# Ledger of designs, part 37: miniprotein binders against Ferredoxin--NADP reductase

Target 1, 346 residues: Ferredoxin--NADP reductase, of Oenococcus oeni (q04hb6)
Amino acid sequence: MDNEIFDIAIIGAGPAGLFAQFYAGLRELKTALIEATPRIGGQITALYPEKTILDVAGFLGISGRDLVNELKLQTDLVDSKTFLNSEVTNLKKIASHFEIEINHHASFLAKSVIIASGNGSFSPRKIDVPGSSEAEQSGMLTYLLPGLSEVADKDFAVVGGGNTAVDYAVELIDHDCHVSLIHRRDNFRAMESSVTKLKNSRRTNFLTPMKITGLSPKKEKLEIELQSVPDGAVKRVSVDRLIGGFGFTASSRTINQWEEFPEQFNQGFLTNEAQMTSIAGIFAIGDASIYPGKSDLIATAFGEAPTAINQAVNYFDPDRGGPQHSTSLNKKEVFKHDRIKSRYNS
Short names: E, the ipSAE of ESMFold2; O, the ipSAE of OpenDDE; V2, 0.75 times the mean of E and O plus 0.25 times the DockQ between their complexes.

## First folded at step 17 (miniprotein)

Design aa4 (from g5 with Y20F L34F L36M; at its last look DockQ between E and O 0.50; V2 from the best seeds 0.60)
Fold by OpenDDE base, look of step 17:
Structure aa4 (fold): chain B 346 residues (1-346), chain A 93 residues (1-93)
Amino acid sequence: as target 1 above (346 residues)
Amino acid sequence: MEVVIRVEIREDGKKKEYYFFVDSPEELRLILEFLMELLEWENPEEVEIRVRADDPELAREILERLREILRELGFRNVRIEVRGNEITLRAER
């Protein structure tokens, strides 16, 4: 790669990273957005693209996918450089800047770093029963919700007892699916209102207390073998798809190998009021940031991103002056964008 | 195997660049699918794709796949330039 020194390297293309990229672009900063996966959107894209998000300011409700799309649209207003399928394998301080290594194939130089990696890589807790691998390969077993436009009148099973399983079941019934909710206990460890919604729905069948003992992919249906926990009685049900709702495990494996490793607390990086980590010039935002009184919300991450960007500028170029307000953007350029015109002229 | 795919999109005087690093043939297939999804979403009038590969045969395979993707996406004018181990595709709608 060219001997290009970036002003900021942003690690992670989740909501926080995407908004940081946009805001950095508004400040005409030379930025690299580095994402470990081939896709942008982070956890939203990976885990809950169809989930309705209610706690983002300015939206009555927005799907995870749509929120990522909005964030992408903002980046159309600025120059951007995004590196995908690029896991940051090392972070090293070199004189007055940082070297970011990716997959041992490339390195970037940056004056500052913003960690927007969330809580690391997410792996679903897998179902491990006879036939699970075959069912996963056939797409009849998944750990994420499918596209909700195609799920109407289908029979789903969801397995799990936490918020993940309950949220999946709620989303499916809201899209006219029938859901068999499988759990090893009668009691769910989920939001009571969501559980009540499921109990009041005629589209929800509770298969409790039961465990999955086997899966048999058929031509059109997945046969699920269930065993009653209290008496061992066997039951079989057939569904179009099974969704594993055991939640996700976060792994921070790669970050722990960095030469420059900021202080961590509960899988996040400790940050100050400037969003700076224990290492000067390294910032963290979103789920990657931890500080007293933080609310773990996307809305909070959106506030943290400008703070980190502005403080990064103060770190590497203290003479560049204070935060620029978005009012410096030529209104004419924003409204010239065809994708924006279509929204505001309707 | 070291493959780097660079996608450059210019819209309204702004430049968007996407880089994909590919370490295996299995990854290459997935990356090309994601690249197609990206181009569908961006829906540019013009696109420049640069491929750098250590294997010339692999570079040629990637080129053919990219040509197919660009055609499927409705690009009509595809220009190809080969310079050493770097292939550049420029496509217009």
Scores: ipSAE 0.545, ipTM 0.848, lowest interface PAE 0.5, mean pLDDT 86
Fold by ESMFold2, look of step 17:
Structure aa4 (fold): chain B 346 residues (1-346), chain A 93 residues (1-93)
Amino acid sequence: as target 1 above (346 residues)
Amino acid sequence: MEVVIRVEIREDGKKKEYYFFVDSPEELRLILEFLMELLEWENPEEVEIRVRADDPELAREILERLREILRELGFRNVRIEVRGNEITLRAER
């Protein structure tokens, strides 16, 4: 790793973190965007990629996937460093800087920190049956959608009865996979239009009401043992992969072991009007932040990100001038970018 | 041992760097799938990938898989440079 000192370390690569990275780039700051999972986009790309969001200002409806694509277009306008599959395992104050430890073995320094994730990592609700550990270690059992570039015509199983499982199944059939959807009840607690889409698809096989009683990874396939809930009859199916769709829970165990651990209330870090936490130089935005009158919306987080960035600059470089508005940058190189020109006929 | 894979994309004078930490050999296939997803999403005309690994056999396996990924995505002219425990791939479409 470089021995580089970053201006700001941003923890969490959901929409709030991505927008903070972009805005910091407009301020010409050196940032590190740090994400515990191997994918950017946060919960939206993991759980809700097809959901239409109506309350992001400036969009006449936008899917989660498309929102992350628009944020990517913004980050293309600036230099960026993003660390993936990177859990922040410790945060330590060293002189006037913070040392950020990644995965217990790597570290770098930053002058300030913005927490943009929900108080740490999200942990999937795990399947716990005979053979599940071996299946997970083999890669045949996972809890996130795979990369979708090479999955056409593969056989997947998805287990669960809520929005996570149904959304996974919809994404997979949209990429020409065959999907066995396993649930202990015939009814799903998910968006009805998504369930109807699955019922109308020739690529969906409903295995309900059934529960998984065992997993046996073979050389090429995963064998799933199922038991019918009404009568206990045993059925076996063979798939390329099984995805657990029981959702995620917040994991606070590693984050609450940080040496610099800000005060919390109701699972969020208490922040003031500058988005600063109880620890000077550490800020929180989005779902990580709580204060009187907070609304947990993407729109709110997008407003919080510039505030946190500008207040972080005020913290580590108080002699620097105030924030620049993007409209005052008409002659900056960013307005000459081909994608800006082509998008707005400039 | 730990592996770090750095993906560098340059466009219009800007540099986007992505770093993937691979904490165990068991993660490798999954991480490479997400790396391929990233490259499809970024859709770059050229890319540089650097791999730092202290196990030469693991480094060779990663190199072979990365070459396959780049070919499947339509990259040509894959150039490979080895400097100590660091492997650099440069590819263009």
Scores: ipSAE 0.716, ipTM 0.924, lowest interface PAE 1.0, mean pLDDT 84
ESMFold2 (binder alone), look of step 17: mean pLDDT 80; pTM 0.796

Design aa5 (from g5 with L34Y; at its last look DockQ between E and O 0.51; V2 from the best seeds 0.61)
Fold by ESMFold2, look of step 17:
Structure aa5 (fold): chain B 346 residues (1-346), chain A 93 residues (1-93)
Amino acid sequence: as target 1 above (346 residues)
Amino acid sequence: MEVVIRVEIREDGKKKEYYYFVDSPEELRLILEYLLELLEWENPEEVEIRVRADDPELAREILERLREILRELGFRNVRIEVRGNEITLRAER
């Protein structure tokens, strides 16, 4: 891994990055898809997994979760390498290549780079109490939902009073978790039907009006120190995990620390018609790119991804020639995959 | 503490590789949940999982959890190679 040279490093595994990975695979390029979180899907997975999206071409409505799943399945047709829980902490030019640093210690080389994350990271509004840093480092305090396949009967706490906290709690009870919902007021600023669902569930424990005053990670549990808002009485609860539900803010601070940092406008990287940034060999797509007439839609990003991939090839290997349409591929070889066969033989 | 987990899935002549970079034991527990979720999504006929860990005790803990994950998903003929801080599991269904 420390001496690998990729054709393209793609930063961000939201819809744009996933489609870019797939399309690059159809061009038989060696790529690295790099995602800071432990799951693919980016903002859709974090914030809108169950929302129906009407404006993705070819679908009569599709949930955010299902869209990401469909994009992931496309990679069954190609070779792929995906790096998860992997933050790009520096981007540096070394001779004719780019060195991509992951988590301040790992690195590899790429001939070109596609920035497919937004023009800034979405940073959670964090809990700042004694012990919160240790709890987060331990993995017992997070700001995103965990993988939900093996969480039944686990004890979660969720803190917050808005839609983010309430949506997290609803998702957890829908997966048979026990949820303590912590808020400094008895009232929630969230969709009434969601709050009613929580109130009607035997799996929900309302800890209100209370605030968190400390966190202590133990061997297998997180101890949460709570203080009653009216009288200051202290209560302690023990849970498997605490999820902060205070919402997110946009930030580009970590990206602007790269040694190779392209010109930005309005938190997006300025790109030309090739999706190339101000730095030759670095491209941007999706919410990461800005240009005259840009619409920040998933549909737009899906068009930008093939352009960026093909123009990256033109940059580092111009003798390779232009793109080949997928309908000219050997369909018998491509459609040998069982998931594709079962989907279209139904 | 640093752990790197590589999941390699081969199907129809294509190779999908997923890498997880992990910095803490509690984060590792969460990452292994995501790995289970990944394998459910991919539903592969065969898989190779390679783990590099700087602590042999941690490597053994990861091995035990990975064996359980593979068993729950119906894999047989799990072949395991342990070399100090490195584990390679190969499994077929």
Scores: ipSAE 0.670, ipTM 0.895, lowest interface PAE 1.0, mean pLDDT 83
Fold by OpenDDE base, look of step 17:
Structure aa5 (fold): chain B 346 residues (1-346), chain A 93 residues (1-93)
Amino acid sequence: as target 1 above (346 residues)
Amino acid sequence: MEVVIRVEIREDGKKKEYYYFVDSPEELRLILEYLLELLEWENPEEVEIRVRADDPELAREILERLREILRELGFRNVRIEVRGNEITLRAER
């Protein structure tokens, strides 16, 4: 890679990172967005692209996928440089700059760093029963919702007893699926209203208290072997797909190996009012940031991103002046963008 | 195996660059699928793709796959330049 020094390196292409990239672009900053996965959108893309988000300002409701698309559309207005499939393995201070090393033995130099990695890498809690690996390889076992446009009239099973499983089941029944909800207990640890919705639905079968004991992928259906928890009675059901709804484990293992490791609380970095971490020139935003009174919302992350960008500029170039308001963008350029025209002229 | 794929898109005077790093053949397959998804979403009139690979045979395989992807996306004019271990594809609709 060219010996190019970036003004800012943003780690993580979730909502916070994407908005930070855009805002940095508005300030004409040379920015690298570095994402561990081959896809942008972070947890939204990975975990809940079909979930309706209600708590983002300016939207009555927006799907996770659509929100990521909107954030991507904003980045069309600026120059951008995004490095995908690039896990940051080390962060090192070199004189007045930072060196960001990735898993592919590449490195980036930046004047400042913004950590937008969320709560780390998310791995689903996997089901481990006979046939689980084969079912996962065949796509008959997944841990994420499929594209909801293709699920109508299909038979799903969802296993789990928390919000993840219940949310998956709710989403599936809302798209005209039949759902067998499998849990080892009769009681769910989920939002009561969602559980009530499932109980009132004719499309939901409760397979409780039961556990999965085996999976058998067939040509068109997945056979699930179940065992009753109280009496050990065996039941078999056939579905189009099983979704593991045990939730996700966050791992911050890679970040813990950085030479420059900011102070953490829980799974986030402690930040001040400037979104700066314990290390000068390293900032954190979104779920990667922790401070007293923080609301863990995407909406909050969107406020934190400009703050971090502006404070990063103040850190590496204190003479560049105060935050520029978006009013400096030529309205003509925004409305000339074909993707924007299609939205506002329709 | 070390492969770097760079996608450059220019639209409305703005430059978007995407880089993919690839260390295995399995990753390469997935990356090419996500690259297709990216290009479908971006829907550019013009695209430049640069591939740097340590293996010339692998570089050729990637090139052929990229040509297929570009064709599937409706690009008609694909120019290819080979300079050492770097292949550049330029495609126009």
Scores: ipSAE 0.621, ipTM 0.877, lowest interface PAE 0.5, mean pLDDT 87
ESMFold2 (binder alone), look of step 17: mean pLDDT 80; pTM 0.804

Design aa6 (from g5 with L34W; at its last look DockQ between E and O 0.54; V2 from the best seeds 0.57)
Fold by OpenDDE base, look of step 17:
Structure aa6 (fold): chain B 346 residues (1-346), chain A 93 residues (1-93)
Amino acid sequence: as target 1 above (346 residues)
Amino acid sequence: MEVVIRVEIREDGKKKEYYYFVDSPEELRLILEWLLELLEWENPEEVEIRVRADDPELAREILERLREILRELGFRNVRIEVRGNEITLRAER
């Protein structure tokens, strides 16, 4: 990559990172957005794209997918440079700059860094039984909900006993799927109202107390071998897809290997009122940030992003002056965008 | 295997760039799927895609797949330039 020095490197393309990228663009900052996955949207895209979010200001309710789309739409108003499939493996200070190294032996130089990585990388708790790898490779085993537009009249199995599995099952039955819910206990550790909804649904089959002992991908169906926990009786069921609903483990393993490692508390970075970490020039926002009295909300992350950007500018260019207000944006440019016209001219 | 895919979209005088780094054939498949999703969402009138690959055969395979993706998305005019280990596709609707 050209010896380009970015004003800001933003790590993580979740809601916080996307909004930070947009706001940095409004300030005409040379910004790199670096995302470990091939997709933008972070946990929203990965874990709950169909979930209705109620606690984002300005929306009565918005799906996770739609929220990410709105954040993407904002970035259409600015220049942007996004590096995908780029896990940050090292962060080091070089003179007055930072070098951000990624897993592909590429590096970026930046005057400042904003960590927007959330609570780290989310890895699903995998099913490890005979045939699980083959089922995962065939797409018959997944750990995330598929696109819900394509699930109508399909037979799903969901395995798990927590909120993740129950939420998946609820979402699937709401989209006219049949769901076999597999759990090693009769009791679920989930929201009672959701469990009651499943119990009252004719589309939900409870396979409890049972465990998966094997998977056999067939041409059109996944055969699941189950064993009854109390008596060891074997049962086989065939479904279109199995969803692992054991939840996700947050791993900060990669961040712990950075040469410049800010002080952490409970998987987040300690930040001050400027969203700055223990290392000058490194900021954190969203779930990556921890401070006294923080509300763990996307709405909070959206407030933190401008703060971090403005303070980053003050760090590397104290003479650039105060934050740019949205009122300085050319309204004509905003309303010329076809996607915005369609939304606001109706 | 070292592959870098750069997607450049220009709209309303703004420039959006997306970079994908690819180290394996498995990753390449996934990246091309997500690149399709990206281009469907962006729905640009024009797109430039640059591919750098260490293997010329792989570069050709990627090129053909990208051509298919662009055609599927309704791009009609696809221009291809090859310069050493770098392939550039420019497509217009």
Scores: ipSAE 0.490, ipTM 0.831, lowest interface PAE 0.6, mean pLDDT 86
Fold by ESMFold2, look of step 17:
Structure aa6 (fold): chain B 346 residues (1-346), chain A 93 residues (1-93)
Amino acid sequence: as target 1 above (346 residues)
Amino acid sequence: MEVVIRVEIREDGKKKEYYYFVDSPEELRLILEWLLELLEWENPEEVEIRVRADDPELAREILERLREILRELGFRNVRIEVRGNEITLRAER
């Protein structure tokens, strides 16, 4: 880690945070994008990657995954530093800077902070059965989709009966995994088209109505003990990994322990028109922010990000001047990137 | 126990850096799966990966897994350099 002082630390790599990182790069600012999970895209990528979003400006319908891919491509135009699997465990004011603590042991400085992590932190609803702690410690029990590049033909189990579990299962079969879907009922409380897709796949094994009664991690596989709900009969299956799909609950434990903790209303940080919180130099955008007339939409967050960035500059460097229009930038410099060339030089 | 993995990608005069903090051996497998995904998304012609680890046996395990990831992505001429507690892999396609 460097002794680098960032202009802006952006907390959360969902759509709002990604766009803020890109826009700050157009302003030639040094940013740190900090994400608690090992992936970018936030809740959309983790939970709803295939959902079509109709109300993102400039798209006539775009999946959550495709939206994040487009935002990532924008970062190719700028220098970037992204910290993954990195939870902000404390935020402290040090003179004119903020000290940002990562995972209780690393830290760096920023002149300003943008909170883009949504309405507080979310924690997964955990499985609590004999052996679940050991299974989680081994990495064989998780609550988020894994990286999907090397998962073909692996055996997964997913437990749950709602959209979270069904969406996880769909994503896994789309990447050529075998999936055992475990639920205490034969019926799922999930989008019917997704359930039908799973039923039409030879890669899906429905283990319903059943409940998990125990987990035993072995050398290479996780053994799952199941109990049939109607008759109590015990069944055992062996998989590479189990993913808990019971959804998430709101949690603000780490954030509410920050030394610099801005005023909240209804789990959002109160902001003014500059997107600034009750603490000077700390801003909030997207679902992290609340103000009169706020709509919690991705479209709204995309408008809030430039405001927060430009007002952060006004906060720490007021003599820098206002933003330049992107159409005034040197097109040869901006369009040197091969991905832009392929889009604009047909 | 602490491992920091830095991935540097340079293209068209821009530098993209990704940092992964790995605080336990148990999460390492998942982090490396995501690192493979990252390299597929970025699709770089050249990449530099720096690993800082306190445990030499863990560092060796990470290096061997990173070499396999790079080979599967079609990288050749993987070079490894050790300086103190920091190990650098440089690869190109």
Scores: ipSAE 0.679, ipTM 0.901, lowest interface PAE 1.2, mean pLDDT 83
ESMFold2 (binder alone), look of step 17: mean pLDDT 80; pTM 0.797

Design aa7 (from g5 with D12N L34F; at its last look DockQ between E and O 0.51; V2 from the best seeds 0.63)
Fold by ESMFold2, look of step 17:
Structure aa7 (fold): chain B 346 residues (1-346), chain A 93 residues (1-93)
Amino acid sequence: as target 1 above (346 residues)
Amino acid sequence: MEVVIRVEIRENGKKKEYYYFVDSPEELRLILEFLLELLEWENPEEVEIRVRADDPELAREILERLREILRELGFRNVRIEVRGNEITLRAER
């Protein structure tokens, strides 16, 4: 029912897509930022929100979570539209526009497209035991951290032995949850300080070495059937939710089915100096883009985003003129923001 | 089933709009938790939430959960307009 035609559709809400949205806002463009998951941040929020990143220009080290927060705060300076839980399931050319289909049902139009999702959408590695499909359908089995505002004192189970599972458990105990951490072995392949934090918390219950053999969703609780590895004994526990902590894999299955599908090399879209793909009006940035000499860094993507935005404008509105400087915003209003105020008024 | 939830937040004279597309009843409860997380993160003084659902009974169920979310976040004077399959909530704190 939306009759709005966007100037640019940006696919993927990782760091590259978020910066592209902000920069397009400085150019006063109408954009749609489209993200397949229900949360912003791309790989950073999915895989390593607490890990320090050393090579983002302008920061003397910054966590993934803090980087996403800084990028998010930039959008306070511009108008923005963000579509979450929204997978682009088809892209086709209609006259001078692109039609973008979301979740096989909704669609809207854009004059140009920027692909800012790495090698496709991300899919979790899933638990496959009796009852797992029913548990997932009920919402009691998930593969992402939930919204953390109403989780205090709830009982969670987390399954897995790597950094994803351990990081989920740490985040949950930091929000006053009770966590049963389930793994087939007594040791974890995760950051040692994180494992030590879990061992020192009274809110953590280690269920190791154990494996999940079945799931049964009930009205309010999920029943988990466990088998002890040493003695084969069957145990049952009841929790509010189970989170699978096996990590994520990139999935390009839906993007490969697009009617407008640009040429690829090594799972990246080939782009020229304008960040344009083999299809006129479709651009790629960040890990989605490949060209001679490309470095797959956030810093590189931040340079690519303004190029792609400005070249998209040249594509659909060549008479508009060149890039606009950031001085187009009212400096007094910008300096009212607490974070900006503290940096420039101190 | 198709449900679209639009969250509109105004900051610094600018408009931030978030859309959640919900295609199944199974994901609805989880999506509302992410919406709560978003509102805590944005921490707005006022918000407009618009819900369009195919089923008026489903729209009313979502309304009650959203009203609870807004009250837990400290919003007051929640104003509600219901027109068939579309609900608009406006709140401030």
Scores: ipSAE 0.693, ipTM 0.911, lowest interface PAE 1.1, mean pLDDT 84
Fold by OpenDDE base, look of step 17:
Structure aa7 (fold): chain B 346 residues (1-346), chain A 93 residues (1-93)
Amino acid sequence: as target 1 above (346 residues)
Amino acid sequence: MEVVIRVEIRENGKKKEYYYFVDSPEELRLILEFLLELLEWENPEEVEIRVRADDPELAREILERLREILRELGFRNVRIEVRGNEITLRAER
């Protein structure tokens, strides 16, 4: 790679990182967005693209996928450089800048770093029963919701007792699916309103208190062997797909290997009012940031991104002046974008 | 195996660059699928793809696959330049 020194390296192409990339572009900063996965959108794309998000300002409700699409559309207004399939394996301070190393033995130089990696890599808690590997390979067992456009009138099973399983079940019934909700207890540790919605739905069958003991992928259906927890009675249910809803485990393993490792609390980096970490010139935003009174919301991350960028500029170029308001964007260019024209002319 | 794929898209006078790093043939297949998805979403009128590969045979395989992807996406004019271990595809709709 050319001996290019970036003004900012942003680690993570989730919502926070994408908005940071856009805002940095508005300030005409040389920015690298570095993403560990082959896809843009972070956890939203990976874990809940079909989930309706209600707590993002300016939207009555927006799917995770659509939110990522909107964030991507904003990046069409600026120059951008995105490095995908690029896990940051090391962060090193070199004189007055940082060297960011990735898993492919490439490195980037930047004057500042913004960590937007969320809570790290997410791995689903897997079902480990006889036939689980075969069911996963056949696609009959998944840990994510499928595309919801093709799920109508299908029989799903969801296993779990937390918000993840309940959210999956709610989303499926809202798309005219039948859902068998499997849990080892009668009580769910989920939002009460969501559980009530499921209880009031004729499309939800509660298989509680039961555990999965085996899976048998067949040609068209997945047979699930269940065992009653209190009496050991065996039941078999056939569904089109089983979704593991045990939630995800965050692994921060890669970040813990960095030479420049900011102070952490609860898998996030401690930040000040400037979104700066314990290391000068390294910032954190979104789920990667922790500070007193923080709300763990995407909406909060969107506020943190401009703060981090503006403070990064102040760090490496204190003479460049204060935050530029987006009002400097030529409104004519924004409205010339074909994708925007279609929205405002309809 | 070291493969770097660079995708350059120009839209409304702005330059978007995407880089993919690839270390295995299995990974390469997946990356090409995600690259297709990216190009479908971006839907550019013009695209430049640069491939750097350490293996010339692999570079040719990638080139053929990229040509297929570009055809599937409706690009009609595909120009190919080969310079050492770098292949550049330029496609227009």
Scores: ipSAE 0.645, ipTM 0.891, lowest interface PAE 0.5, mean pLDDT 87
ESMFold2 (binder alone), look of step 17: mean pLDDT 80; pTM 0.806

## First folded at step 18 (miniprotein)

Design c24 (from j7 with V51I)
Amino acid sequence: MEVVIRVEIRKNGKKKEYYYFVDSPEELRLILELLLELLEWENPEEVEIRIRADDPELAREILERLREILRELGFRNVRIEVRGNEITLRAER
ESMFold2 (binder alone), alone request of step 18: mean pLDDT 81; pTM 0.813

Design c26 (from j7 with D54E D55S)
Amino acid sequence: MEVVIRVEIRKNGKKKEYYYFVDSPEELRLILELLLELLEWENPEEVEIRVRAESPELAREILERLREILRELGFRNVRIEVRGNEITLRAER
ESMFold2 (binder alone), alone request of step 18: mean pLDDT 83; pTM 0.834

Design c27 (from j7 with R76T N77E V78I R79E I80V E81R V82Q R83E)
Amino acid sequence: MEVVIRVEIRKNGKKKEYYYFVDSPEELRLILELLLELLEWENPEEVEIRVRADDPELAREILERLREILRELGFTEIEVRQEGNEITLRAER
ESMFold2 (binder alone), alone request of step 18: mean pLDDT 81; pTM 0.804

Design c28 (from j7, 27 letters changed)
Amino acid sequence: MEVVIRVEIRKNGKKKEYYYFVDSPEELRLILELLLELLEWENPERVEIEIRAESPELARKLAEIAKRIFEEAGFTEIEVRQEGNTVTVRAEK
ESMFold2 (binder alone), alone request of step 18: mean pLDDT 84; pTM 0.822

Design c29 (from c28 with L28F L35I L39I)
Amino acid sequence: MEVVIRVEIRKNGKKKEYYYFVDSPEEFRLILELILELIEWENPERVEIEIRAESPELARKLAEIAKRIFEEAGFTEIEVRQEGNTVTVRAEK
ESMFold2 (binder alone), alone request of step 18: mean pLDDT 80; pTM 0.780

Design c31 (from j7 with I87V L89V)
Amino acid sequence: MEVVIRVEIRKNGKKKEYYYFVDSPEELRLILELLLELLEWENPEEVEIRVRADDPELAREILERLREILRELGFRNVRIEVRGNEVTVRAER
ESMFold2 (binder alone), alone request of step 18: mean pLDDT 81; pTM 0.806

Design c33 (from j7 with L28F V51I L70F)
Amino acid sequence: MEVVIRVEIRKNGKKKEYYYFVDSPEEFRLILELLLELLEWENPEEVEIRIRADDPELAREILERLREIFRELGFRNVRIEVRGNEITLRAER
ESMFold2 (binder alone), alone request of step 18: mean pLDDT 76; pTM 0.743

Design c34 (from j7 with L28F L35I V51I L63A L70F L73A)
Amino acid sequence: MEVVIRVEIRKNGKKKEYYYFVDSPEEFRLILELILELLEWENPEEVEIRIRADDPELAREIAERLREIFREAGFRNVRIEVRGNEITLRAER
ESMFold2 (binder alone), alone request of step 18: mean pLDDT 78; pTM 0.776

Design c36 (from c34 with L39I I62L L66A V78I I80V I87V L89V)
Amino acid sequence: MEVVIRVEIRKNGKKKEYYYFVDSPEEFRLILELILELIEWENPEEVEIRIRADDPELARELAERAREIFREAGFRNIRVEVRGNEVTVRAER
ESMFold2 (binder alone), alone request of step 18: mean pLDDT 77; pTM 0.742

